# VHH binders against a5wdp0, part 4

Target 1, 213 residues: a5wdp0
Amino acid sequence: MNKHNKSADALSLYLVTDSALCADKGLIETVLAAIDGGVTLVQLRDKHASDEALYTTACELKEAIAGRVPLVINDKVQIAHKAKLDGAHIGQGDLSVKQARNILGHDAWLGLSINTLAQLQQTHHHHLDLLDYVGLGPVFATATKQDHAEPIGLEGLSTLSKASVLPTVAIGGINHANARQVYQTGCHGIAVVSAICAADDPKQAAELLIAQR

## First folded at step 28 (VHH)

Design bb3
Fold by OpenDDE, last read:
Structure bb3 (fold): chain B 213 residues (1-213), chain A 122 residues (1-122)
Amino acid sequence: as target 1 above (213 residues)
Amino acid sequence: EVKLVESGGGLVQPGGSLRLSCAASGFTFREYRMAWYRQTPGKQRDLVADIFKGGYTKYGDSVKGRFTISRDNTKNTVYLQMNSLKPEDTAVYYCTAIDWDEWEGKTYGDYWGQGTQVTVSS
């Protein structure tokens, strides 16, 4: 059972962890500080960890968070289930939305990354009752090769946010310099990684971000 | 050491088919986007097909409906099935691995194979 309210407000400040960036202060310490600063949802992500290590981390983090905010995991739906996390976030082409929902159960959070309006429309058509929110992006992209994924920009975000019947969280390159503009699009929340994980003061970093809402 | 080795290229007649393979090593394959690009001498490298770590695919307009990109994470291999080949598909085809972080909107790196020649000619 999920004790958290699956509302759009829960997406207001979405922290995505990075183990490397959090290494100096500690992952748990960083997350807790960020929650103190106003983070409303935490996504555990570690691209380099084994599933076993990730499971262990998930359990420890869950215990530390102590139900203050929802804890979801990126991609690893089975770990979410095993560790009894609040849910998971999956990308396009990952485990099917249906399969993910079946694994997680009815009450768990399930998010899906959306990159295009077509994807959003398809999601609405096929998976509306299976998802709790969508991540929209990437909104911003760093100086990447032109031939890679194009950012949707603020205009794209605005379009997708308005089109979405599900709660929305903006994804991609969001930080203190652009958070206000992202919030102004009507998107319900922002997802951040380095802006908090790499901050000298994760609590303050979170406070400064949520203040821009 | 990161290594991408393409294979399966060659000479084929118009309307024929080829299947390219790219064997990857030296990195966590399942965490990378994989893509095929092609290039002709003196021209820019163009995206042919892209497959995300989760399996979502994108195609260049000129190859939609004819080419299929797929991946096998158990074999650390990405494939490009090329059907209904045309002379204009003649190029060196390159496999690339892209370290893309959707949450940061950042590419941390990319790796390239040496390429394999595909020639479509009667």
Scores: ipSAE 0.677, ipTM 0.934, lowest interface PAE 0.5, mean pLDDT 93
Fold by OpenDDE, fold request of step 30:
Structure bb3 (fold): chain B 213 residues (1-213), chain A 122 residues (1-122)
Amino acid sequence: as target 1 above (213 residues)
Amino acid sequence: EVKLVESGGGLVQPGGSLRLSCAASGFTFREYRMAWYRQTPGKQRDLVADIFKGGYTKYGDSVKGRFTISRDNTKNTVYLQMNSLKPEDTAVYYCTAIDWDEWEGKTYGDYWGQGTQVTVSS
């Protein structure tokens, strides 16, 4: 049973972890400080860790958070289930939404990344009852090549947020300089990584972000 | 050492098919976005097909319905099935691995293969 209320407000300040960025202060310490600062949901992400290492970290982090905020994991739905996390966030194509839901059970959080209006519409038609929220983005992106997916920008975010039946969290390049504008689009929350993980004071960093809402 | 080795290119008649392979090593393949690009002499490199780490695919407009990109993470290999080939598909095809962070909206880097020539001619 998920003890957390799956409300839009739970997405207000969405922390995505980065083990490398948190290395100096420690992952657990950074996350806890960020929660003290106003983080409302934590996503464990580590693209360099083995599944075994990720599982261990997940368990430790879960224990440390002690139910203060929901803890989800990026992509690794099986680990979420095994470690009894609050849920998972999946991208397009990772798993079918139905498969992910079957693994997690009906009480767990399940989020899906959305990049286009077409994807959002498709999601509404086929998976509305299986998802708890959608991530919209990337809102901002550093263009490395013209051929990479273009960011949706603030206008795109506004469009998708208004069109979404599900709670929304903005994804991609969000930090202290642009958080206010993102919140102003009507999106329910912002997801951040380096803005908190790389901050000298993660608590203060979180406070400054949530204050922009 | 990061390495991308392309294979499967060659000469084919219009309407024919080829299957390109790109074998990757030296990095965590499953965590990378993979893509095929193509380039002709004197022109810019264009995206042919893109596959995200989760398997989501995108295609250039000119190849939609004819080409299929896929990946096998157990073999660290990305494929490009090319059907109904046309003379205008003639190019050097490059495999690339992209370190993309969707949550930061940032590409940290990319790796490229040496390229493989595909020639469609009667």
Scores: ipSAE 0.684, ipTM 0.942, lowest interface PAE 0.5, mean pLDDT 93
Fold by ESMFold2, fold request of step 30:
Structure bb3 (fold): chain B 213 residues (1-213), chain A 122 residues (1-122)
Amino acid sequence: as target 1 above (213 residues)
Amino acid sequence: EVKLVESGGGLVQPGGSLRLSCAASGFTFREYRMAWYRQTPGKQRDLVADIFKGGYTKYGDSVKGRFTISRDNTKNTVYLQMNSLKPEDTAVYYCTAIDWDEWEGKTYGDYWGQGTQVTVSS
């Protein structure tokens, strides 16, 4: 996919996979149903898979999606390159943005997670022309019993979205109950995991989410 | 399977410094949020410092500016540099590995080390 077709509209409903949550229905069946329901971009993520298993899954998903929406991978930029995926999303502290772009090539999607204004400004100063979008979050979070939660909230999301010159996707704890509020902050899209992956009917779950835009 | 081994604790005078280390194995270290907690007798464990897989850090209010958490993904190790130590920093310090999911904003579980004693006393 080329840079001209990397529209912010592709961020509208961004599905992130979770193999455990998809186990009963199957990963591919879940993703295809979700695309039928209005998912505009899929990120392959499996926190516990080996690189070899993840590569196999990436190839299977790419074949099944058949170009209907962009398919990116979480963190594993080399796998995106080897499987000829549409791109990758990376976090702070993994590969540098420059390294990821060099591996992926000019035309691939590349996104970066941002959770502070300082990180956003650093991105604008050093990496702006290397990225296609930023993920802003976590918007919502739940804590363990002895943990500090640090969600940015709707106000933080709105602040970062207004400051960003790149397209934005909201990340973290987004579901049917809060998606409309998230869209109303002005971000270009929302990312979800369990709201679709754990749904009894992934197509309907996607339909209900995108209808809130 | 999962193993967290703390080291570097001990007795130190007020105003002194210690560096705690936690060697990790049995999981994909770079994918985990790592943290230090501490516990004094009769109290709940309190968060001292967090470091997320992307390097973002946060600290408990009583240690801000004095303690620094860091990680080395090539050595599967997390550190806590403790400066300007005070008697109230006396506690057992635990290393934790937290299955944090930024995309869900949720913690799915955690693993704990055995702890290392830090004692700040004249």
Scores: ipSAE 0.591, ipTM 0.875, lowest interface PAE 1.2, mean pLDDT 89
Fold by OpenDDE, look of step 28:
Structure bb3 (fold): chain B 213 residues (1-213), chain A 122 residues (1-122)
Amino acid sequence: as target 1 above (213 residues)
Amino acid sequence: EVKLVESGGGLVQPGGSLRLSCAASGFTFREYRMAWYRQTPGKQRDLVADIFKGGYTKYGDSVKGRFTISRDNTKNTVYLQMNSLKPEDTAVYYCTAIDWDEWEGKTYGDYWGQGTQVTVSS
């Protein structure tokens, strides 16, 4: 495994991949361009891929990135282990933090999504030594007629960021229009998907985002 | 074709229990957030219980401690165990599947069942 500094700065510009959005330019090409633009951490995510396909992609992407930035995978902790990725990110209710850590080992990155202050407090009490960072969100969300998930907003993000003992990355609906405001909350980084994956120029897109920090 | 079929509703006395089931088909069940809503005539649908892709659960304030939502991905089914039922729980209960992306903060779509009537009366 490539040794990366697990500092908060590594979360500055967090790219979450989307294979469909990257289809025209290619996933690997998009990621590499984004890294050239200032992406500091990459998370492989594909909701539609089989585990086998995801493993293959993980290996190819790892090779292409060549240790320039940490590569983690969304949810699929076993694939992270098998492909010797730098770590994984898990959500609430997924594999337990303890189980994930046991699979990944002591040195791997492990992130957890946090949606509420209560979850953050629980994490501090039970999992502080097992996690490397927390994702806070969703910060922004499209309003639905059925009142589904409520976003935490900038104020909520500020509250959670200040309360967090762990490094923080903001999650949910972040793009070029709101990145500056998100950075101003005190959150250490922003996670983006379409802002880079759907951009005509992923490098420039990344440059414009990180410049807002 | 996407289908959500609720079952398990009916008439029960106060203090009684019911277990609702929602059988899903036509989409990748494990990738969806599932939820139960309820509605009375003339009122808006209210969230009863929510279960995320990974299994995290959230409940409406009025049902906390009495209702339990769960899912079985091998059966493409979401359940609602309803204990200590009250007359106020009388409503049509709807199952919904939500295509939610937490990283984009976006709902790409949702599906709804036809609903099942729950009546709590002495």
Scores: ipSAE 0.678, ipTM 0.936, lowest interface PAE 0.5, mean pLDDT 93
Fold by OpenDDE, last read:
Structure bb3 (fold): chain B 213 residues (1-213), chain A 122 residues (1-122)
Amino acid sequence: as target 1 above (213 residues)
Amino acid sequence: EVKLVESGGGLVQPGGSLRLSCAASGFTFREYRMAWYRQTPGKQRDLVADIFKGGYTKYGDSVKGRFTISRDNTKNTVYLQMNSLKPEDTAVYYCTAIDWDEWEGKTYGDYWGQGTQVTVSS
């Protein structure tokens, strides 16, 4: 069912949705505007929705996007399968990459979050043929407590991007102020949330981001 | 109201085992990182074990191979299996829930339990 080219360019501007941030304008309206602005891939994410609600939203969003860009879902691989989405993105420790691939089938997009070089190397050794891209990060993080999360920074991103044999998308704290620097690391794309979801003009927000590439 | 309640602490001999539990309520448990920290009087709170929402785990160097963190999302509970306990493991152990957004690189908040005392002594 997936008709999209799984190229690095498809990751150029990766929109991750946030239902709360999109509430005023509407999720679908925000996403469509963002696509008009240059978003190349959409990830449906909702931390608070039930699986049933998420499924419904997934179907509606899929219909609205109408194949313009790939639509993936965060973590919920079964919903991706049921709703016939283009794929899913999973984190470390989530469903094993193998399990996710088995559920999605061989044509679907499957992304994996990578936080360290060791994880990347392990992924290359064990799951290279099962993944379509990797998310690298968090690049930027505001740690109130140093022990919760350490961002990889631009240098870390550069290192991981160069080491990756898969297409890469930068994850974590990316916005209009730092997008250019992120692109300059060699990473193929940037993932953004609030920079677009919370924007008064999602289309313009997307345009300004992709222009930094 | 967010609530974290630790249990399972107590007195144990060196080489013994304990299993800590932390029951969570008042938030969507499956969406949070959970972690165990420990603290002794006058010292900083140190990370013991961390488990992401997806189940990825990290451990402090001093407890690797001896402690295991796990979570049961159906019970809104995080566990810490502590084996081969040593006197230096004596501390108050705290459960924490961390609202971490990897895509924003932001912690929106953390919540803490009241702690449970673990004492390892002959």
Scores: ipSAE 0.683, ipTM 0.939, lowest interface PAE 0.5, mean pLDDT 93

Design bb3
Fold by OpenDDE, fold request of step 30:
Structure bb3 (fold): chain B 213 residues (1-213), chain A 122 residues (1-122)
Amino acid sequence: as target 1 above (213 residues)
Amino acid sequence: EVKLVESGGGLVQPGGSLRLSCAASGFTFREYRMAWYRQTPGKQRDLVADIFKGGYTKYGDSVKGRFTISRDNTKNTVYLQMNSLKPEDTAVYYCTAIDWDEWEGKTYGDYWGQGTQVTVSS
């Protein structure tokens, strides 16, 4: 049984790890400090690591967190299952929601990235009972070359948040400068990466973010 | 060394079909967003189709329903199935790999192929 409460409040401050950014202080040390600062959920992400390395890291991180907050993994549902993590977050098309749920089991956290209202509606229609939350975004994005995907902005986030029947976490370019505005949209939580991972003091960084809620 | 090599272009009649391929090497393919762009001389490069890491696809309005982008991570290849081709589809088609982080909302870089010519003419 999952010991964590799958409430919207659990998404309040969602930390997404970055191994490169955390390298100086250490991944585990950074995460623990961030949790001390108010992080409510941790997502392990490492786009450069092998599955084997990621599994090892997952196990170590899980042990270190010691059940204080949920630990999920980005995309790697099988690793989540093998390492007995609390769940996973998947993007559009990575794995079907149904397949992911089957792998993770009933009690695990399963999140899905949502980029458009159409996706949200489709999710509500087909996967409502299989998901625990949705990530909405990217809210903010830097200028991309060749007119790549545009961010949804605060207005888009507000629209999607209001439309969602699932708990919501905002994704994309969120930091200390814009967290308050994101919270004000009605979105239940914010996901951050560099704002904490690259901070000189991850604990303080987390404290300053959650204080904006 | 990063390489993107397009293939499959050529001359086809209106209503015909082509399948473009882009073979990638030198980077972790599965971690990149892939896209096809097209460009005619003197005009800007336009997005044709986009496929995210997870397989989510986006299409330019002019090609919706006719073109399909797909990827095979086991082959490090992205494809563009082009059906019901029109003369206005004539262009050089470019494959691009985009290092995009949805959680940060940042593009860290991109790579481009040299392009492949597609000509639709009777």
Scores: ipSAE 0.679, ipTM 0.933, lowest interface PAE 0.5, mean pLDDT 93
Fold by OpenDDE, last read:
Structure bb3 (fold): chain B 213 residues (1-213), chain A 122 residues (1-122)
Amino acid sequence: as target 1 above (213 residues)
Amino acid sequence: EVKLVESGGGLVQPGGSLRLSCAASGFTFREYRMAWYRQTPGKQRDLVADIFKGGYTKYGDSVKGRFTISRDNTKNTVYLQMNSLKPEDTAVYYCTAIDWDEWEGKTYGDYWGQGTQVTVSS
């Protein structure tokens, strides 16, 4: 597998997989097409799979990607280690950043979701040397309940992106209609799910997204 | 089928403690955001406590410092430890599972329990 520089450019077009959305075309086929279209990093995510199934998929996907772009896994740090993935992304309250880093080792990618400025500040104080990037969001969100976390919006994203000393990727509700605006905030990259996974042409979908940068 | 079953409610004196449990089944528990809400007759349902799939917690202002939400993914159970209970805490407490996707910024659905009565009275 090729060595990847843990730079901001690697976050330019961040694909988060969805097994259900990719089912018709196939997960691997969709990912490879998306990479051909300009995806720069892939995160394996499956909300329904067992750990065993995730491990198998991780290995297959890793082999298929063949080092073209980094492959990380959502939350499952142990699977990342076992399958020798490039890294993992964790959320607030998940396995501690320190524990995740200890499991993954020094060279692996480790990302953390950030939802507030306070969280970002805390991260800078305690975990700056342990993280490779932060996910900022959700930028856009559909509220179904009154008490759900409010999206940070483009203004919030701009604020957090400017405050961050780590490379940043925007998270939450990003698609072809809003990608340009997200890139304009100064955020280094965008993370997308359905915009590519549900596209009739994942390659073209990726091309159209990265072209907005 | 999806099922949420609350337990642990009852009658307590002011200053007392209760621990609510919500046993979940029929869905991938670890992937869901869990929360406790409470409601009194004729009033709106209010958020008591929220716990994300990773364990990050949020609390309603009225219960901060007194209540603690936690989850055990090995048991598919979410808990609400209620300390220093007040008469104002009297309500039906509901457990909910929320299908929240942070990467899409969407809630795809939620499930609710039938509720458990908590009464704080001298």
Scores: ipSAE 0.683, ipTM 0.942, lowest interface PAE 0.5, mean pLDDT 93
Fold by ESMFold2, last read:
Structure bb3 (fold): chain B 213 residues (1-213), chain A 122 residues (1-122)
Amino acid sequence: as target 1 above (213 residues)
Amino acid sequence: EVKLVESGGGLVQPGGSLRLSCAASGFTFREYRMAWYRQTPGKQRDLVADIFKGGYTKYGDSVKGRFTISRDNTKNTVYLQMNSLKPEDTAVYYCTAIDWDEWEGKTYGDYWGQGTQVTVSS
């Protein structure tokens, strides 16, 4: 098979970028160090950047990664297409799954955020052939207000992971203190932001996280 | 300047319906989690309904099955459809925009509208 293999193993340690957290060390330097430490997939995310700036960053990051791991973009499917990234991740309120797949083509990674069993069931009935993985969460959360952002927790994650036909990556509040518990639910991988992006040593941070698998 | 402007409140009979709207400006609407809270005099604000960037919704126990939150990212507007209204739904309803990061599971801040009065009585 000469086509890209989209293995669930690529979800093992899923880095999501944050430009502000990477400012001191540099985005590219942080990502490359994290890959050296065991990151298996990178998602470019910068929710405050213009599309033009994000495209430029996508091209630079793609060149720096040089195919060592898949590079996807959060939400901006057209940018993934233009920059020839490996794919995209979308939320329930973004482009429809069909629209995203039409733009990306057959071979690209496409993931979808799932927060509830109902969403997972709808995904299985309507979008199964169009997606490569689902992101399940938020597993943990902290909030400014008492009554919002309630996490699905480890029990919710376990329920969704067991119900999912697609490979699963756990999302939300994951760090060194809880990563082992998250892996133990049976999801295929974990997504982190500050646990690596804000670390003094991103390579070591990635090593310590993947060792919990 | 961030602005959240609620509309659609008013007086309605028990069993009736209202649709609240919240027009947003001054921030990137599609990136924000949106919510409705309500408050009666002398009480804390209670979550009514929550809608995340990705469309996930959460409801307070007393409104499940009767209220529906939705959003239109092309119009920068969040809605609350309120059906089967009861006298206990009488409150000031506030629109909230929440800087929510699903990947971190964190809230970085929030904005509040001035509120719109909903009164359910004969």
Scores: ipSAE 0.594, ipTM 0.878, lowest interface PAE 1.1, mean pLDDT 89
Fold by ESMFold2, last read:
Structure bb3 (fold): chain B 213 residues (1-213), chain A 122 residues (1-122)
Amino acid sequence: as target 1 above (213 residues)
Amino acid sequence: EVKLVESGGGLVQPGGSLRLSCAASGFTFREYRMAWYRQTPGKQRDLVADIFKGGYTKYGDSVKGRFTISRDNTKNTVYLQMNSLKPEDTAVYYCTAIDWDEWEGKTYGDYWGQGTQVTVSS
């Protein structure tokens, strides 16, 4: 497969997979329907799968997508390299940005999660030429037992989006009820999981989300 | 079955040190955010220290500079090095494993050990 242009437009509707939510319809069927509906980039994610299982899934998904949109993997940069995926997305505590870029090569997509202005500034000072985009969030969060998350909210998202030199995708708790407000902050795209993966009709779910752009 | 077993608690004088350990099994340890919480009688559990899968750490204000969290993914173990201990550090210390999903903005589960007592007194 050829590599997609690394335009910010690829972030417009960013699907992150969830194997459990896709179990009824199937992961590949869900992803292909979502692409038909307007998904512009797919991230393979299954934090509980073995590396062997994840590699197999990555290869199957890459074949099924057939270059229609970029396919990246969450965290598992070595699997992206081995399966020749289009890139990866990493968090602050994962690999260093330099290590990830070294494994992926110059041309692959590489994104980094950003939660604070300080992290964004550090990224601009040290890693700007190594990254293709940043993920900003979590924008929304539902507190559960022990309150493990602090969302940045729409105001935080707007602040980070305006400060970022790199293309931005909003992450965390985004669905049909809030997608329009998220796009209105000026980020380049939104990332969703259950809004598409748990939908009865993933194509329609994607259509309804991208229409809010 | 998820299992978290804390150890290393005990009685120590003010200014002393202890090292807590938490041995984990029944889940993919390297993929989980791990944390230490503590609880005094009648109060909610307070975050002491937090370590993400990639090694990024956070600390409660009252322990910054005195406590250090670390993990060894080859031994499925998380540690808390506690230095310069004070009487107010007296508590039951709990190890927790957190299935956090930043992409959905929610926690799908957290698992808790049964705790280890730390007592700081003369």
Scores: ipSAE 0.584, ipTM 0.877, lowest interface PAE 1.0, mean pLDDT 89
Fold by ESMFold2, look of step 28:
Structure bb3 (fold): chain B 213 residues (1-213), chain A 122 residues (1-122)
Amino acid sequence: as target 1 above (213 residues)
Amino acid sequence: EVKLVESGGGLVQPGGSLRLSCAASGFTFREYRMAWYRQTPGKQRDLVADIFKGGYTKYGDSVKGRFTISRDNTKNTVYLQMNSLKPEDTAVYYCTAIDWDEWEGKTYGDYWGQGTQVTVSS
């Protein structure tokens, strides 16, 4: 891809894959149906795959998508480079932003997870020219009896979205029941996993989600 | 088999410091959220400190500014540096490994160590 195509609109409906949730219908089939329904960007993620298996999947998924939307990978920047994916998304403790950009090249998508205003401000001061977007979250969270997660909530998302110089995608616990509220905070897009990957009809699920924008 | 083995607990004077360690095995350490909880007799376990896969940290209100959680993914170990210790910090400290999915905002499960005693007493 090229710089001309790195529009914030690509964040509108951001699908993150989960191979286990897609197993019944198939990963590729799920992703292609979701794109038909309005997904604008796909992130390949498989928490349990070896790097070799993930590379193979990346190549197959890239071929199937055939450039219809950007395809990025979670964390594995070297795999994005080797498979010639459109980019990667990294977390605060992963590769440094500079290292990731050096591996990916100037034109690839690169996103960074942000949980706090302090992290956002650091990003603006040190990495602004190196990133294409930030992921803000987790907006919502659920926990077990013994573990109380503290999401940033809609208020936190709104605060971070308004403060961000970079395009924003909201992450964490987003589904059909809350997507409209999330879009209303002013973020450029939403990221979903099970709302599409576990849906009986991924195309319809994507249609219902993007309609809330 | 998942194993979490805490060490570094003991007796310390008020104002002192301790460094807890938790050695992990049986899972892909770098992919897990790690945490320290503590428990006094008869009370529920309280969150002391969290460290997420991406390095984001959170602290319980009573320990902010005094405790620091960190991790070394090359040694599969999480640490808790405990400074300016108070008698109120006396508890059993548990290491936990949490299968956290930031993209779903969901915890799929957790594992707990056996605990290490920290006693702050003059």
Scores: ipSAE 0.609, ipTM 0.873, lowest interface PAE 1.2, mean pLDDT 90

